# Designs tried in a protein design chat: VHH binders against NADH dehydrogenase [ubiquinone] 1 alpha subcomplex subunit 10, mitochondrial (ND-42). Part 3

Target 1, 347 residues: NADH dehydrogenase [ubiquinone] 1 alpha subcomplex subunit 10, mitochondrial (ND-42), of Drosophila melanogaster (Fruit fly) (p91929)
Amino acid sequence: TKKYSVFNAIFDKTSKRFDENSKVICVEGPIAAGKSKFAKELAEELDMEYYPAVDLDLIYINSYGYDMRKLDPQLPPSCRSYDVRNFCLDPSHDLAAQFQIRMYMLRYSQYIDALQHVLSTGQGVVLERSPYSDFVFMEAMFRQGYLSRGARSVYNELRQNTIGELLKPHLVIYLDLPVDAVKKQIKARNVDYEVQSKVFSDAYLSDLEQLYKQQYLKDISTHAELLIYDWTAGGETEVVVEDIERIDFNQFEADIHNKKMLDWRFPLEAEWCEARIKYCHEKPDLMNYFNVPRFDVPELVRSADDGKVWRDVWFNAPGMKYRPGYNADMGDEGLLTKTKIGINQGI

## First folded at step 5 (VHH; framework vhh_7mjh_2)

Design s3 (from s2 with V101T)
Fold by ESMFold2-Fast, scan of step 5:
Structure s3 (fold): chain B 347 residues (1-347), chain A 125 residues (1-125)
Amino acid sequence: as target 1 above (347 residues)
Amino acid sequence: EVQLVESGGGLVQPGGSLRLSCAASGFTVSSNYMSWVRQAPGKGLEWIGRIYSGGSTYYNPSLKSLVTISRDNSKNTLYLQMNSLRAEDTATYYCARDYTTRFEYSSGWTYFDSWGQGTTVTVSS
């Protein structure tokens, strides 16, 4: 935008795309840790674009604000909605596998949008979680028996095919809450399906913490800088900003074996331009990696009859018959319409 | 009625090439997504690739260098060209009408509503 163009010039006097604030920051931590409040404040203080935690509203709320979950009575059971509320109350449902794969896909899609923003504008981004940490939820679900071995296999294959196409974050900030503090915050938030949840057991929450600390943080710290905070009582965002200012993101210049910032070492303008093209113009191609069907996992295979019913119901729903901006039944007036564009996998 | 009939299978030497055909009747292949799927003896189904209604193609990344999918709209026929065949490529090959949707957001979900009978490819000397 014009405002962003003027603002960007304040931070990049040479019209250079990258400056000291052209960074990808991921805020990580257990549920109920206060990540949203912290990430919003951090983004504001660093003048970065904020990306909230993904949820299935990105799939179920269409471009016109219509909630597609209202169609469930018209759909066969295999095609009905299943979101975080359903997962909390009924985690052993067959649709839990699709739910987890969709969460990974949504984090992946959002991360591409964040990379596009940094590479197109030079403005940094702050995200709540990322595709890189999503596997901790999948593994915790598997350990609790909510996912089959087949579903885990499909997830791992999808991740293996996609994760290498992205640029790792510059910085990961982990907000640490022990299991007992997480349970207290869930009660304090008093969200009905969270308090009544069958998922938020000591075992599940302990598995998440172990997977975060022993696998994710260890692995990501080889390429990204890592800051860890005890967030049991919250904290001051200003203190974190000061800690970030102390980080030398160019340490790799002194050591050939240092892999920090490897994905962001663009010595040539052509390399920066190729990355920009990849995330700005080739997103549909990246999302096509999710279109590799598997037939050996029954809970992830939909029958043709069910699929036909789903297609007929969904594409005749309010705002779904035509592309966003062209649905007269939703008040569109052709080229004069200012309509939001919904999520699209690009197939 | 909707029918799909595969042909062109048979015995092929390792390193050889083969082109399979899939003749459609009762519908138009150019108006639909079409997929190729194979099943090796004693194994599950493996998706090979898809041709979209607009003519673009997308392949299973593990097979991309070995296969090409095309169609002939005048003959209402789908083709699978296979090159550099190996013993591991021995399988029954199926074509299928594919209702994969632009709004389905998981790799495991597919809507194959019509399948052919299959044609067997054996790679051996």
Scores: ipSAE 0.156, ipTM 0.608, lowest interface PAE 5.6, mean pLDDT 84

Design s32 (from s2 with R102K E104D)
Fold by ESMFold2-Fast, scan of step 5:
Structure s32 (fold): chain B 347 residues (1-347), chain A 125 residues (1-125)
Amino acid sequence: as target 1 above (347 residues)
Amino acid sequence: EVQLVESGGGLVQPGGSLRLSCAASGFTVSSNYMSWVRQAPGKGLEWIGRIYSGGSTYYNPSLKSLVTISRDNSKNTLYLQMNSLRAEDTATYYCARDYTVKFDYSSGWTYFDSWGQGTTVTVSS
């Protein structure tokens, strides 16, 4: 977020807020590749906003830090929590389909926030993965039999309805690790559910690499610049920064057949303003594209009775009855308390 | 004691238009989200669209240009307007009370508890 001074307001030019650094960069790669460390360092070096990898804590940890997963004993099986730990240990569970759809929706939601940041401030962003690459996980799950054909159909319908509403990244950076190196890094991280995982087989990890390289990277590189690095031994962020500085993001101006940066070609100021409004003010409308119920996929159908129990438990949980700042059970004080204090201090 | 009763179905010529009605009793439609759903012979249920308690609507993208959902709060009744009907629109049409919760970001869940008996639309000559 950039502060706007009165001096800047007086001497504001017709120039857009965009500069050389108003870029969307996505860092991609297999699990355990070191993406978080690299993406954070890259964002710091380029003075960009960093967006960490999404996880289900964004759904399960409420605004007061209460973990909603503690409510599972009060919920019917269809409404219980299911996160990456559950997926690693029990990938054939019916809730795996909801988990994957929620991961896509969280990446989509975060990506809108990133676009809003760039279009509102002109500051670039660095994201760990994006909605554009999410399908590689869905397809790998399907190949392993963890998703039904129906669940895959629902995912593809939701993606088709939503992906076209976004602006593709300017640059994708892929950190490449062969399957053997991924397995070694999983062991080195020594996270219990990852080491014990039923999911991280050679077949699954090979499918992810194939889907990344043969589908995602090929597809996205028609519109985004692409940098690929062997990250088996890690690497120096400064080398990547130098490579980025050598990229000519305006090369398309010399070749009308070049589709690079197509989504970011705003010939009129009005078009830039329309994009800003879309991502800054119309996010609820964009998220509504996910509201397409399917009745033919049993694992994604929740009964009304189960839904009623879920609503009663969740919206009576600590911090969930009222808006943040109004929940007495979490220590919040009402506006009346502040008014009473003000009266006692005198006018 | 919640009840939904659909009506207005029947035989329609291809290219024709039809308006279905759904009369609700035991609850107020303006206080709830309401959905229309259809089922073609031998096929599964297909969601058509929703009207929110505030009156805004959202449609299945595959059907968006062909249908309009509205309501009359004074009659506690929903409507589904269908235009340019085709043979593949032949189905039994249902209205349903809808408890979708958007901020959970749960897509694919169906929170529909009360369904009508349906009204059948047949598109043929």
Scores: ipSAE 0.195, ipTM 0.626, lowest interface PAE 5.4, mean pLDDT 84

Design s33 (from s2 with E104S S106D)
Fold by ESMFold2-Fast, scan of step 5:
Formats: sequence, structure tokens, C-alpha cells
Structure s33 (fold): chain B 347 residues (1-347), chain A 125 residues (1-125)
Amino acid sequence: as target 1 above (347 residues)
Amino acid sequence: EVQLVESGGGLVQPGGSLRLSCAASGFTVSSNYMSWVRQAPGKGLEWIGRIYSGGSTYYNPSLKSLVTISRDNSKNTLYLQMNSLRAEDTATYYCARDYTVRFSYDSGWTYFDSWGQGTTVTVSS
């Protein structure tokens, strides 16, 4: 939180914080392409904040480092953990639908944090994937029979209700690996659940490549600048930095029909201020779109009985009984409150 | 003993308005999340919207322009105001006690503890 004098309030304009490096860059590509190493190096070279690929540890590891997956023996099947390991080994499980929706939700949440960072500090950001590309995984899962028509419908509804609230990236960098190279890199990485995966078939990986190239890259390039690299043998981050330095992000100013950077064309200071407030203060409202119930897709609905068991188990777990800083069972010395966080009162 | 009783349904002309009521007993609506849900003939359940214990509301985005949820704490009663009704709004309408826990890291799960018997709205000539 920042307190301002009247003088500072008058002269502290949101747009004043922006420079040529106040950019949102998304690094995209298939699994095992080397995106993490590249994105981290790119962020370091450009002095930008790095956002690593999201995973369900963001849901399952609580603020005290306790792994909530340890609670699974106490939970009914509908409430048990299901992460990327489970998906790789058992993609036809009913919880695969919730997994994919949670992945979109986590990418959406992280992207809001990235927009908040750019609009509040003026420092650019580099993200591994984004909510804009997440649908390629959903569509590939559907094509392989891992998602029902109902689950796909719910995903598309959630995406349509949320995606328009964000500002598209300035630049998308796609690291291109053909299917055979992806398979070789998965073996080279030697992650047990990836090597033993039922998911990483030629069909699935080919579908992902097609969806990326024929839908996502085509669509996003109408608004974002696009750089594509053959990353089969890896590459030099410094070469990509030189390519980025050659991009004219204001080229749209010469052509009225050019839709590049449309989301970032705010002519008034008030509009920049509104965007900053939206992502800094209205994030809970944006995330509330994910709390829209659907009853026609059984794998996405938790029964009242199962939900009560989940609530009681989760909010009595280590570090979960009170707000962070107030859990004596985790060594906190703060004043304990009578009301438990996140629990609605019943009978 | 928890009980929910919906009322106010009936036959309505297209373009008309209706206000449905849900009277609660055995618990306090202002202390709980409350939802409205509907089921059209031959179709599945469709969530309409929720009122939180604090009084704020959240609607299914596809229905937001057509409905308003409110409550009267003194009467322990929930309301659903519907405007510009169309034939596709023909359904049985239910109120339900909603135990969806809202927190930043676990979204997408919903469950309802108690349901009313429903009230039927028919939109036709």
C-alpha cells in the first residue's frame, strides 16, 4: 500500500512509470522445450520479473509448506488431490476436468499478478505460458477423450467469461520443437511420471503442436508481436534479445488497420489508472468468475456430504485453522481468532 | 430442522416480470451463502446466482442482465427478481443453501446442502 500527499497524488501518474521495457512477454512451446531456462535468462537480460510455469503446488502446498495431498486418505475420492503427476499416469480420471480448469485459473491468477506488476512498477514481465494459450491443452485433452463434452463446455464458458478482462501480451515467443524432439527431451529429462506417461503419445503431442500453430499463434499475432524459433538444439538467449530490440512496438501508429498492441493503447491517464486499479484491487472480483456452478457435468460437482468432509479435513489441517500468522500449531505467536478462515457457518 | 419454501411462480406472458420468494426456517439466511437454481423441462440444473452472507451478489454471467437476487433479513426470506422473461426461462426455480467456500486457491468446486421444493414459472401465451 502507498500513501500519497496531495502534491504526490497530482503528479504521480501511472503512465509516468512506463518505458520501452514495460512489456508483457509470454514464452510458449511444447513440454520439455527448455522454456524455463530460456524465460529465466531472458528476464535477467531484459531486467524483467520472471513468472515460472504454474503448477498445482500453488494449491496443494499451503503458506507453511505443508503438503495438503497428505490429507487424501481422509477424503472421499471426489475430494482427493490430482496434479500433473496424476494426469500423466491416469488422464482418464474424472478429476482431469477439474485439473485443467485449475490450470487455467492459476495461469489467469498469475497473469493478473504480472499485469499488476507492470502497471504498478513499470518493470516488464516474462511469463511461461499464459491464460491465452491454455486452451490448447484443453482441446488436446478433449481430442484424446480425457474430457467430456460437458467439461469442455464448462471450460469454454469460464474462458469466455474471463479472457476479455485481461490485457493481451506485447510479445509472444514460441520455442518450436517437433514431436520426435519433444519425446527425446522427455526421455532426457527422465522425470518418472513423464517417461511413464500415458498422455505423451504422438497423437496428443501432434494435436498440441497443431493447436498452438494453427489457432493460438495465428490468433494472438493479430494483437501481439510474434517471434518463432527452431529450438530443437536449443538456442542463445542473446540472439533473441537482439531480435526483440529490433521490434517496433509502436508501428501500429502508422497504420489505422493494425490491431497490434490494441489493449495497450490508452490515450488518457485516467484509463491507465483504471487498468492499474482493476488488476491491483479488483482481482478477487475477477477470480469470482471461477465460482460459477454447473450441475450438468458430474465430474465438476462435489456432493454436499463430500464437501462437508473436505471442508472439515482441509480447515483443520496444519496451518489452515486460522489466517496466516495466527496458527499456533505451526509455531505462530499471533493472537488466535474464534472464527476460522474460509468456513461458512451452518447448523 | 432446516426448511426452504419457494413461492411466486405461475404463468407469465413473454416480456413480463416475476419476483420469486424463498422463505427459510431453522437457520438464518444472512449467515449463509444462498443460491437460486433452475431446471427447464427435459434439461439439467442451471445456476442463476448467489447472495453472500455479507449481502453482495454474484450472478451467472449468461443471466446477469435478467435477474436480481435480494433478501429481507427481518423476514428471513430470499428473493429472485426476473425481468424481460422469455419462453426459454420456463423452468422450476429452486433456492438452496450454498456451501461453496470462496478462497483464492481453490475455485471451481460447489455444493449445496439444502434445497427447497421449487416453484414453477411458465412463460407462454
Scores: ipSAE 0.274, ipTM 0.669, lowest interface PAE 4.7, mean pLDDT 85

Design s34 (from s2 with E104G S106D)
Fold by ESMFold2-Fast, scan of step 5:
Structure s34 (fold): chain B 347 residues (1-347), chain A 125 residues (1-125)
Amino acid sequence: as target 1 above (347 residues)
Amino acid sequence: EVQLVESGGGLVQPGGSLRLSCAASGFTVSSNYMSWVRQAPGKGLEWIGRIYSGGSTYYNPSLKSLVTISRDNSKNTLYLQMNSLRAEDTATYYCARDYTVRFGYDSGWTYFDSWGQGTTVTVSS
């Protein structure tokens, strides 16, 4: 396995896109394990596209870079922002259910983008976590009483509607930290809301480890290759690269009962083409599976008055009143923005 | 132009029954989730129930034995049947288009997209 050559990609005279480096790699592990540094270095070493951990900035920061969380003082409590900081400090809040559903949805959306990249370019990808592992956080939150049975039911329905539409990763790398090491790393990172957090108890962190090891890793390893490292003191990315280079991703060819790489076995050109079309052109259809009714779960419903205030505030925010390119308050020059003569006069 | 017009309110005796109507224009009720909401004098909004696009219904547990939501697709009209009315049921009743609002990746919230003007029900002591 070698890095994909940029020169060869530009000047290749064939339609060949897939090679030994056209792989989906997911980096998994507990909070504060050093996943971001490792995943970024791994992507650089393997010449793969890096996908950082998703966060709610993807929802709250608009196309012009305006942070919509600044609008919170103008919004009723039910419509205010709720991100990882809020969750760490107040996990029993009603907005925790929406937060967890949004995290799954963001990981799902990013994963489709990663599949699109691999199938369109042949370049591999490295992601921090995936929609496949997201349920460990949902279940841990439920066990701590942060999610209602109704919210858990909605999450499970959303997952059942969506998870089967994706292609499982080729490789999962799990960075292992025991609970006491996780607590030490949280303290060492000294992020104010993490250190003050009501969430990072022994029970919560132990539940996450148990869910990762006894459910996620066991399930995913039936289809993906699995590498597990003791990351308590960190490690060298180059050692992991050497281990990856020793993996035979085509081992299943020797055993018909081996389910490894099942999602990536494209014996016919038509099957590869269908997968490419699905993730490159049908993303809006896949995202529509998230339109599940939520009104029977009170914490996922807003009152009429609250929703009306939210609309008035959000759609009149900087950069939000008109489509991108037409918001004068952000410096855009649309056809009707203080121009005596527009770019086209209709002559 | 999306519009909802409620009708059928008025004075009713305790223990009586009443059916409210909500005529929709500019959109199709069978293609949307539709809710009924009420507001008693000097009180906040109280959600009554929903009819899904597929025709199934769900009610506020406190009210489910007293109300039935239905629709007539041919008339593009929503109905709220109320039985065994009490003085505490005195309120202005609204129908609303029940919509999951998506903005970018924000699709976790359920909002009432469009509202009628309301119809007032008064239950005499």
Scores: ipSAE 0.012, ipTM 0.282, lowest interface PAE 8.6, mean pLDDT 82

Design s4 (from y0 with S106D Y114H)
Fold by ESMFold2-Fast, scan of step 5:
Structure s4 (fold): chain B 347 residues (1-347), chain A 125 residues (1-125)
Amino acid sequence: as target 1 above (347 residues)
Amino acid sequence: EVQLVESGGGLVQPGGSLRLSCAASGFTVSSNYMSWVRQAPGKGLEWIGRIYSGGSTYYNPSLKSLVTISRDNSKNTLYLQMNSLRAEDTATYYCARDYTVRFEYDSGWTYFDHWGQGTTVTVSS
């Protein structure tokens, strides 16, 4: 079912905004590989929008900069914050399952925003990781006993319900570091919870590398172009830019069995318009695919009583009682009428 | 006090349609989220879909094209319409009162505090 009129489709020439740089590029690699520096430089060199790695600050820091983690003493244990620091120091905690699902949801949400940007502006995007590679972390956590069989089953169901709704990237760039180099970089970065981590064992890091190389890269390369670099000593972004400029993203036109760029092959203008509408206007519908009940996985179930306490605490926190722009406790004047219009605006 | 009673199950041919009913007493269906859940022989519980207090619906993505949830507020009754039934739809179907708590980037908490006794649907030739 299409969500737009035939008249709108005829006059909306979304495809005319596309050029050679209207591409989705995902930068992948192990922890501490230097992905952020590289991805930011790559985006600057290619004039693309940069999407940094997601973290739970996207959940815990509200629109006014208030850190919701400060509410933890008022919350039941099932409702307390649990982020990457907590995971590194206490990976066997019940909240690790929710943490991993939230990481997938954040990558999924960011990826929709990236697709929206490309389809609405024609400007390409560079992302640090994607929902397509997130499962390597889930599987590594499961192998170490940090996730139950039930939690893994729920994750797989959520992924199966959602992953097929997206458009795969045009290009994946993998920055390769062996386990010993990853450990050296973790020490060099000297982040306290990373250095003291119970998670970053040889077994865990080896499992991540194996899952990346033997599953993710193998699978994604059927649809996306793939560039792999030894990044042990880092590298020059300009060399990678030159390699990208040599890629022929239209090679599939010579071979009907070639699945490269399959998600981006739209024969009709109406189909481009439909994709744009999907990611620009139907994001709430896509995110609703994550709202499925769980019955047999205790660590992902919370009581209604706990939920009531959480709701009362969270939505009475600074900036949370009303929509952004309408919270008087944060200095907002949102409902003030004609007499105050423009008073505090930069005009 | 609070009761949910499902009805409308039975034997149906593959490709057929069936409508299940869930009569509620002791509370108002329109004031609550309500869910349908099924359990195939020897398998776990599978969520079918939900109707919100406001009347909008949301379905398990794997079942969206096959089912419709509705209610009749005057009869305090919930319905599940099923079309194009297959042998794999053979299950006991339950209605449940649903206290799901939601948050952005959270799939929500699920808490079903009252279930019906179930009605059995058998799809076979």
Scores: ipSAE 0.266, ipTM 0.622, lowest interface PAE 3.3, mean pLDDT 85

Design s47 (from s2 with S56K S106D)
Fold by ESMFold2-Fast, scan of step 5:
Structure s47 (fold): chain B 347 residues (1-347), chain A 125 residues (1-125)
Amino acid sequence: as target 1 above (347 residues)
Amino acid sequence: EVQLVESGGGLVQPGGSLRLSCAASGFTVSSNYMSWVRQAPGKGLEWIGRIYSGGKTYYNPSLKSLVTISRDNSKNTLYLQMNSLRAEDTATYYCARDYTVRFEYDSGWTYFDSWGQGTTVTVSS
């Protein structure tokens, strides 16, 4: 599997692990486009690690399987759970701003894990969406009046201060589905809160498509290769694999005016090692950039008193009082200690 | 007992520079996030910037070319260097222990659990 080169044998372990398939691929497209099935099949065909779409279960389901949303009756309104179900049913809620910021953070965290995987193993990755495209959802929410100008400003500042720390994908694949087909697929999936939702209007879905095509795809294509497919009737993953194999990812490396693959042009072994260390060992530092105070956006400010109630309730919940593997109440056979789990720790 | 004491404020001419200091006691600055915040007369709080426990800094984009945050771990002291001061920089400047209750993937609920008394900077001719 490993591509042999005499020159690779001279370099440090990091560069010795890379081959032609050490690539970051992002699968993009509207809701209900069939991205999950396609991305998983693509990853299998290319022997790459698959990263599914993020959701707030990553925050609300703890390591012992307890759903923290059950604690809502014990929490002040500002600290209650708000996930995609809540957004679909009540998009004008103040917690929609925190929800969107959390979605960006989850995509950012997952993307770091994907970069770590490529740089430490040499195996490529396929992700469903990325932090680079997350802003289309934020902007669509803003256009529909679901986010204040202040919340949008905070999101844009957080994004501006974090997005530059990452390495852009090598390839973006956009699965194109027109608004009417998206609405049809939402009904076909028959998820109760999606079907009842006022969010999936023509206006919202049209805004999302416009933001994807006129902002995201245009901007990302300066650095990443781009493939766009009409996915109204689905498609064959094998055809996409053939199109990917035709791409010469190094075709522009001699052109100083072309920025394609710029983030992946590491001329020195030391630079590859620095990138590996950054994403493998310094993830907590990168995630700490999101701990930015705001006083001018009320819906994103938590009072100290509300925070104290939240802390006391959450860290006394099932699975939260002990380290994973050390809680006898959960059947664990490790050491029995009252060790705090994750409070103010790196991610 | 946690204490923060700011100093270094005063009257400065437009275009001048100032270095503010914040002496901490009862805790270690290098083990905490530390922020600088200002409040101009009759206005709300404006966040200036933060130094993370690991030493990296992050600034309000509106102010980033004008300010530098640093610390001296041996003196347990935080600093704010300000250059090219203008009349609109007239404010009371506070240092604060920047605390976020954080859980994995949580965006955090940020609050300042300890504030200094403030030091006043007046920019006028």
Scores: ipSAE 0.016, ipTM 0.403, lowest interface PAE 6.7, mean pLDDT 82

Design s48 (from s2 with S53K S106D)
Fold by ESMFold2-Fast, scan of step 5:
Structure s48 (fold): chain B 347 residues (1-347), chain A 125 residues (1-125)
Amino acid sequence: as target 1 above (347 residues)
Amino acid sequence: EVQLVESGGGLVQPGGSLRLSCAASGFTVSSNYMSWVRQAPGKGLEWIGRIYKGGSTYYNPSLKSLVTISRDNSKNTLYLQMNSLRAEDTATYYCARDYTVRFEYDSGWTYFDSWGQGTTVTVSS
């Protein structure tokens, strides 16, 4: 952080922007439970910023709308695209490990943006899932044999290096849908790769439910408030809003052993300003914690030759030679100086 | 034309220490991520640690406090200090210029675009 920004943060009291709705809310639940519709409606009713579920379009669709998956014929097999469609149809592929790590990183990146929003504006946020719950997918994939022990070890190392840097949500809302209802909703949505999926078996979906309920919800409820709803037939967002309004987020003040809201108990204004600076200005440093190479896990390592081909193809693609705003081939006029976004130009 | 030359390996007794060197030519080590990697006889590659462009370091947690990575920018040379060596530390040690894919499209995979020939460390008891 710049010295000017540090002084501005000290004099610009972060806590003055907070009100009763300056909260981080995470909406959780199984696939096809209706989380997107509910989370969007909840955000609208509470006047909060909505963060949709992450997907790999955030990686594959560049800032100019070019789909990088079109480059696959030019790439070695180890460097080709692999997204949720590929995972559903071919979960035993070596690229499933990088897919799951990418999903965790995307949720982590989005969560930092959500923390920035709350700490900078005082407006609350509603997110579809979070980095805190991502491990349920990793563990379910491992149980089905889709991830090696080595890949699981790398994921756990990356998670342990990063998860402690974030502020836990104030509230988790779990939309409960039993396995049979999940399967009916997948069929009703009639998305081709979901219906044909090799992944959405009874075993996989049951593992996800067990991991959510016995691990994630149990663990997160020590620090966050928890609301659970039977969402088999859907529900009224208004009822959930009323339940949220009944929550006393300051009940910990009466009980020294209560860990609820622990991450949000800053006694000094300077500490709120430090948190704001961390998520507003230090995001690149936080993302550097993912920079952990492991050569003992073959499916997460590419050859030097494959990496060179990938770099040359990707950073010569439409919109990729220079940073966003500086690519003349995409119609940008830019400023006088152009800067490359390639591997040797920094992360 | 990029070249990395490791040196400083040899026979050492358990509990001993060694300092390995890696002299780089054709590029500047302070402008790149640099890693140390080892390979024990008949086993796969094991990453030891990295020094970032800014000078900070990160180590493989399974190797704990055994190692320290440093560099001398004026000599364009990378170092690996190893202390309290054990028989299981017997391996060929490689210096490598490493790349991490950018975070906005990073899959968590890495690769090395340049390797040295390696220097062998034998810990006997």
Scores: ipSAE 0.059, ipTM 0.511, lowest interface PAE 6.0, mean pLDDT 84

Design s49 (from s2 with S53D S106D)
Fold by ESMFold2-Fast, scan of step 5:
Structure s49 (fold): chain B 347 residues (1-347), chain A 125 residues (1-125)
Amino acid sequence: as target 1 above (347 residues)
Amino acid sequence: EVQLVESGGGLVQPGGSLRLSCAASGFTVSSNYMSWVRQAPGKGLEWIGRIYDGGSTYYNPSLKSLVTISRDNSKNTLYLQMNSLRAEDTATYYCARDYTVRFEYDSGWTYFDSWGQGTTVTVSS
């Protein structure tokens, strides 16, 4: 119940109790629910690695801090940047389909990193949302007319090809806010594109809540433990920690029909090694499952001319011409210095 | 200039095997991604798979166990081996130079800047 006792339990686990500390926790809920503050505090109290909510800055801000969105004037319309701000202000844009697919891919990529961390270190992880819940946003966008039937079909195909490759979370924590409370919190946060958003209508927010509660939470709770909190007035992270301490993650051992933790039941050390290799060394192969071309969805196809312009502009941008650490235009000296050293040793 | 010529199509019995060839000129297949695409009568284009410049391959999951893509760099030629053919595999088969950039967060965003003329495969008894 006390932070000190939780802290000691995590640090003083023996190898026999190692698996009890190796938990994947996903924090879910509507926009503006206070998920970031809660998830970060939870990770600190449980001594787990915190994974913040993904955004397109992970794509658009390169390793040197250069914002690739600055290239938009040099790019054809089909190749220009489109992020959460653009979506909030212009959700009917053709690039909304690519945006939603990229959000799924970013959550998928982050989730692999989280699995790698758990399997390599034994330290648990706390994530803000996951690839498992991403479809609620896709379906809500489709219901509002922001995605075509073709784009939805592509999303479903990509999800079907990828979702089964992951290990489901041990615990999902849902922070519940009704639509009216979400709208009040959006106003209170006073982020310009959120307040001016065309997306955050009663219809969209109601669709998200229904999809979360009637589809995602019901489905995921067959395999993951589920905790739901009324977060309208916020809450105390310590109370949630106490509730987590009461969960018996090995309850399935007493009931053969219990599907909880099914993905995490590795009876052999070889199976743990295979999972570690999969998420530590085979991430590029997993991400490659997303590279299945479709020719019947125009908004997800680039013309040859547009694609060539995009490639030339993007890979000649500041910090993009060579690998991180080898771009002289960004102040890197590694490649040139190594070349000079090699020449001097040869002489 | 840049040309792709497919060959090896024809009539094949259900359950049979067939190997298609694609001869390239004006560029080097080993320096490019190369894809196979098919079009069944009255239907749209369906992507079969690709071979990367490094030689690794990736296939449409619905076709993975039925096809193998390979190349012969000395002949600048791409191949598609098809096994356990069914009536549904009746189509015109195209090879294409694939300029899809391998970027971690791009999916479905592909373009092919050069296509072959196609070779027709008919699966029938």
Scores: ipSAE 0.375, ipTM 0.720, lowest interface PAE 3.3, mean pLDDT 85

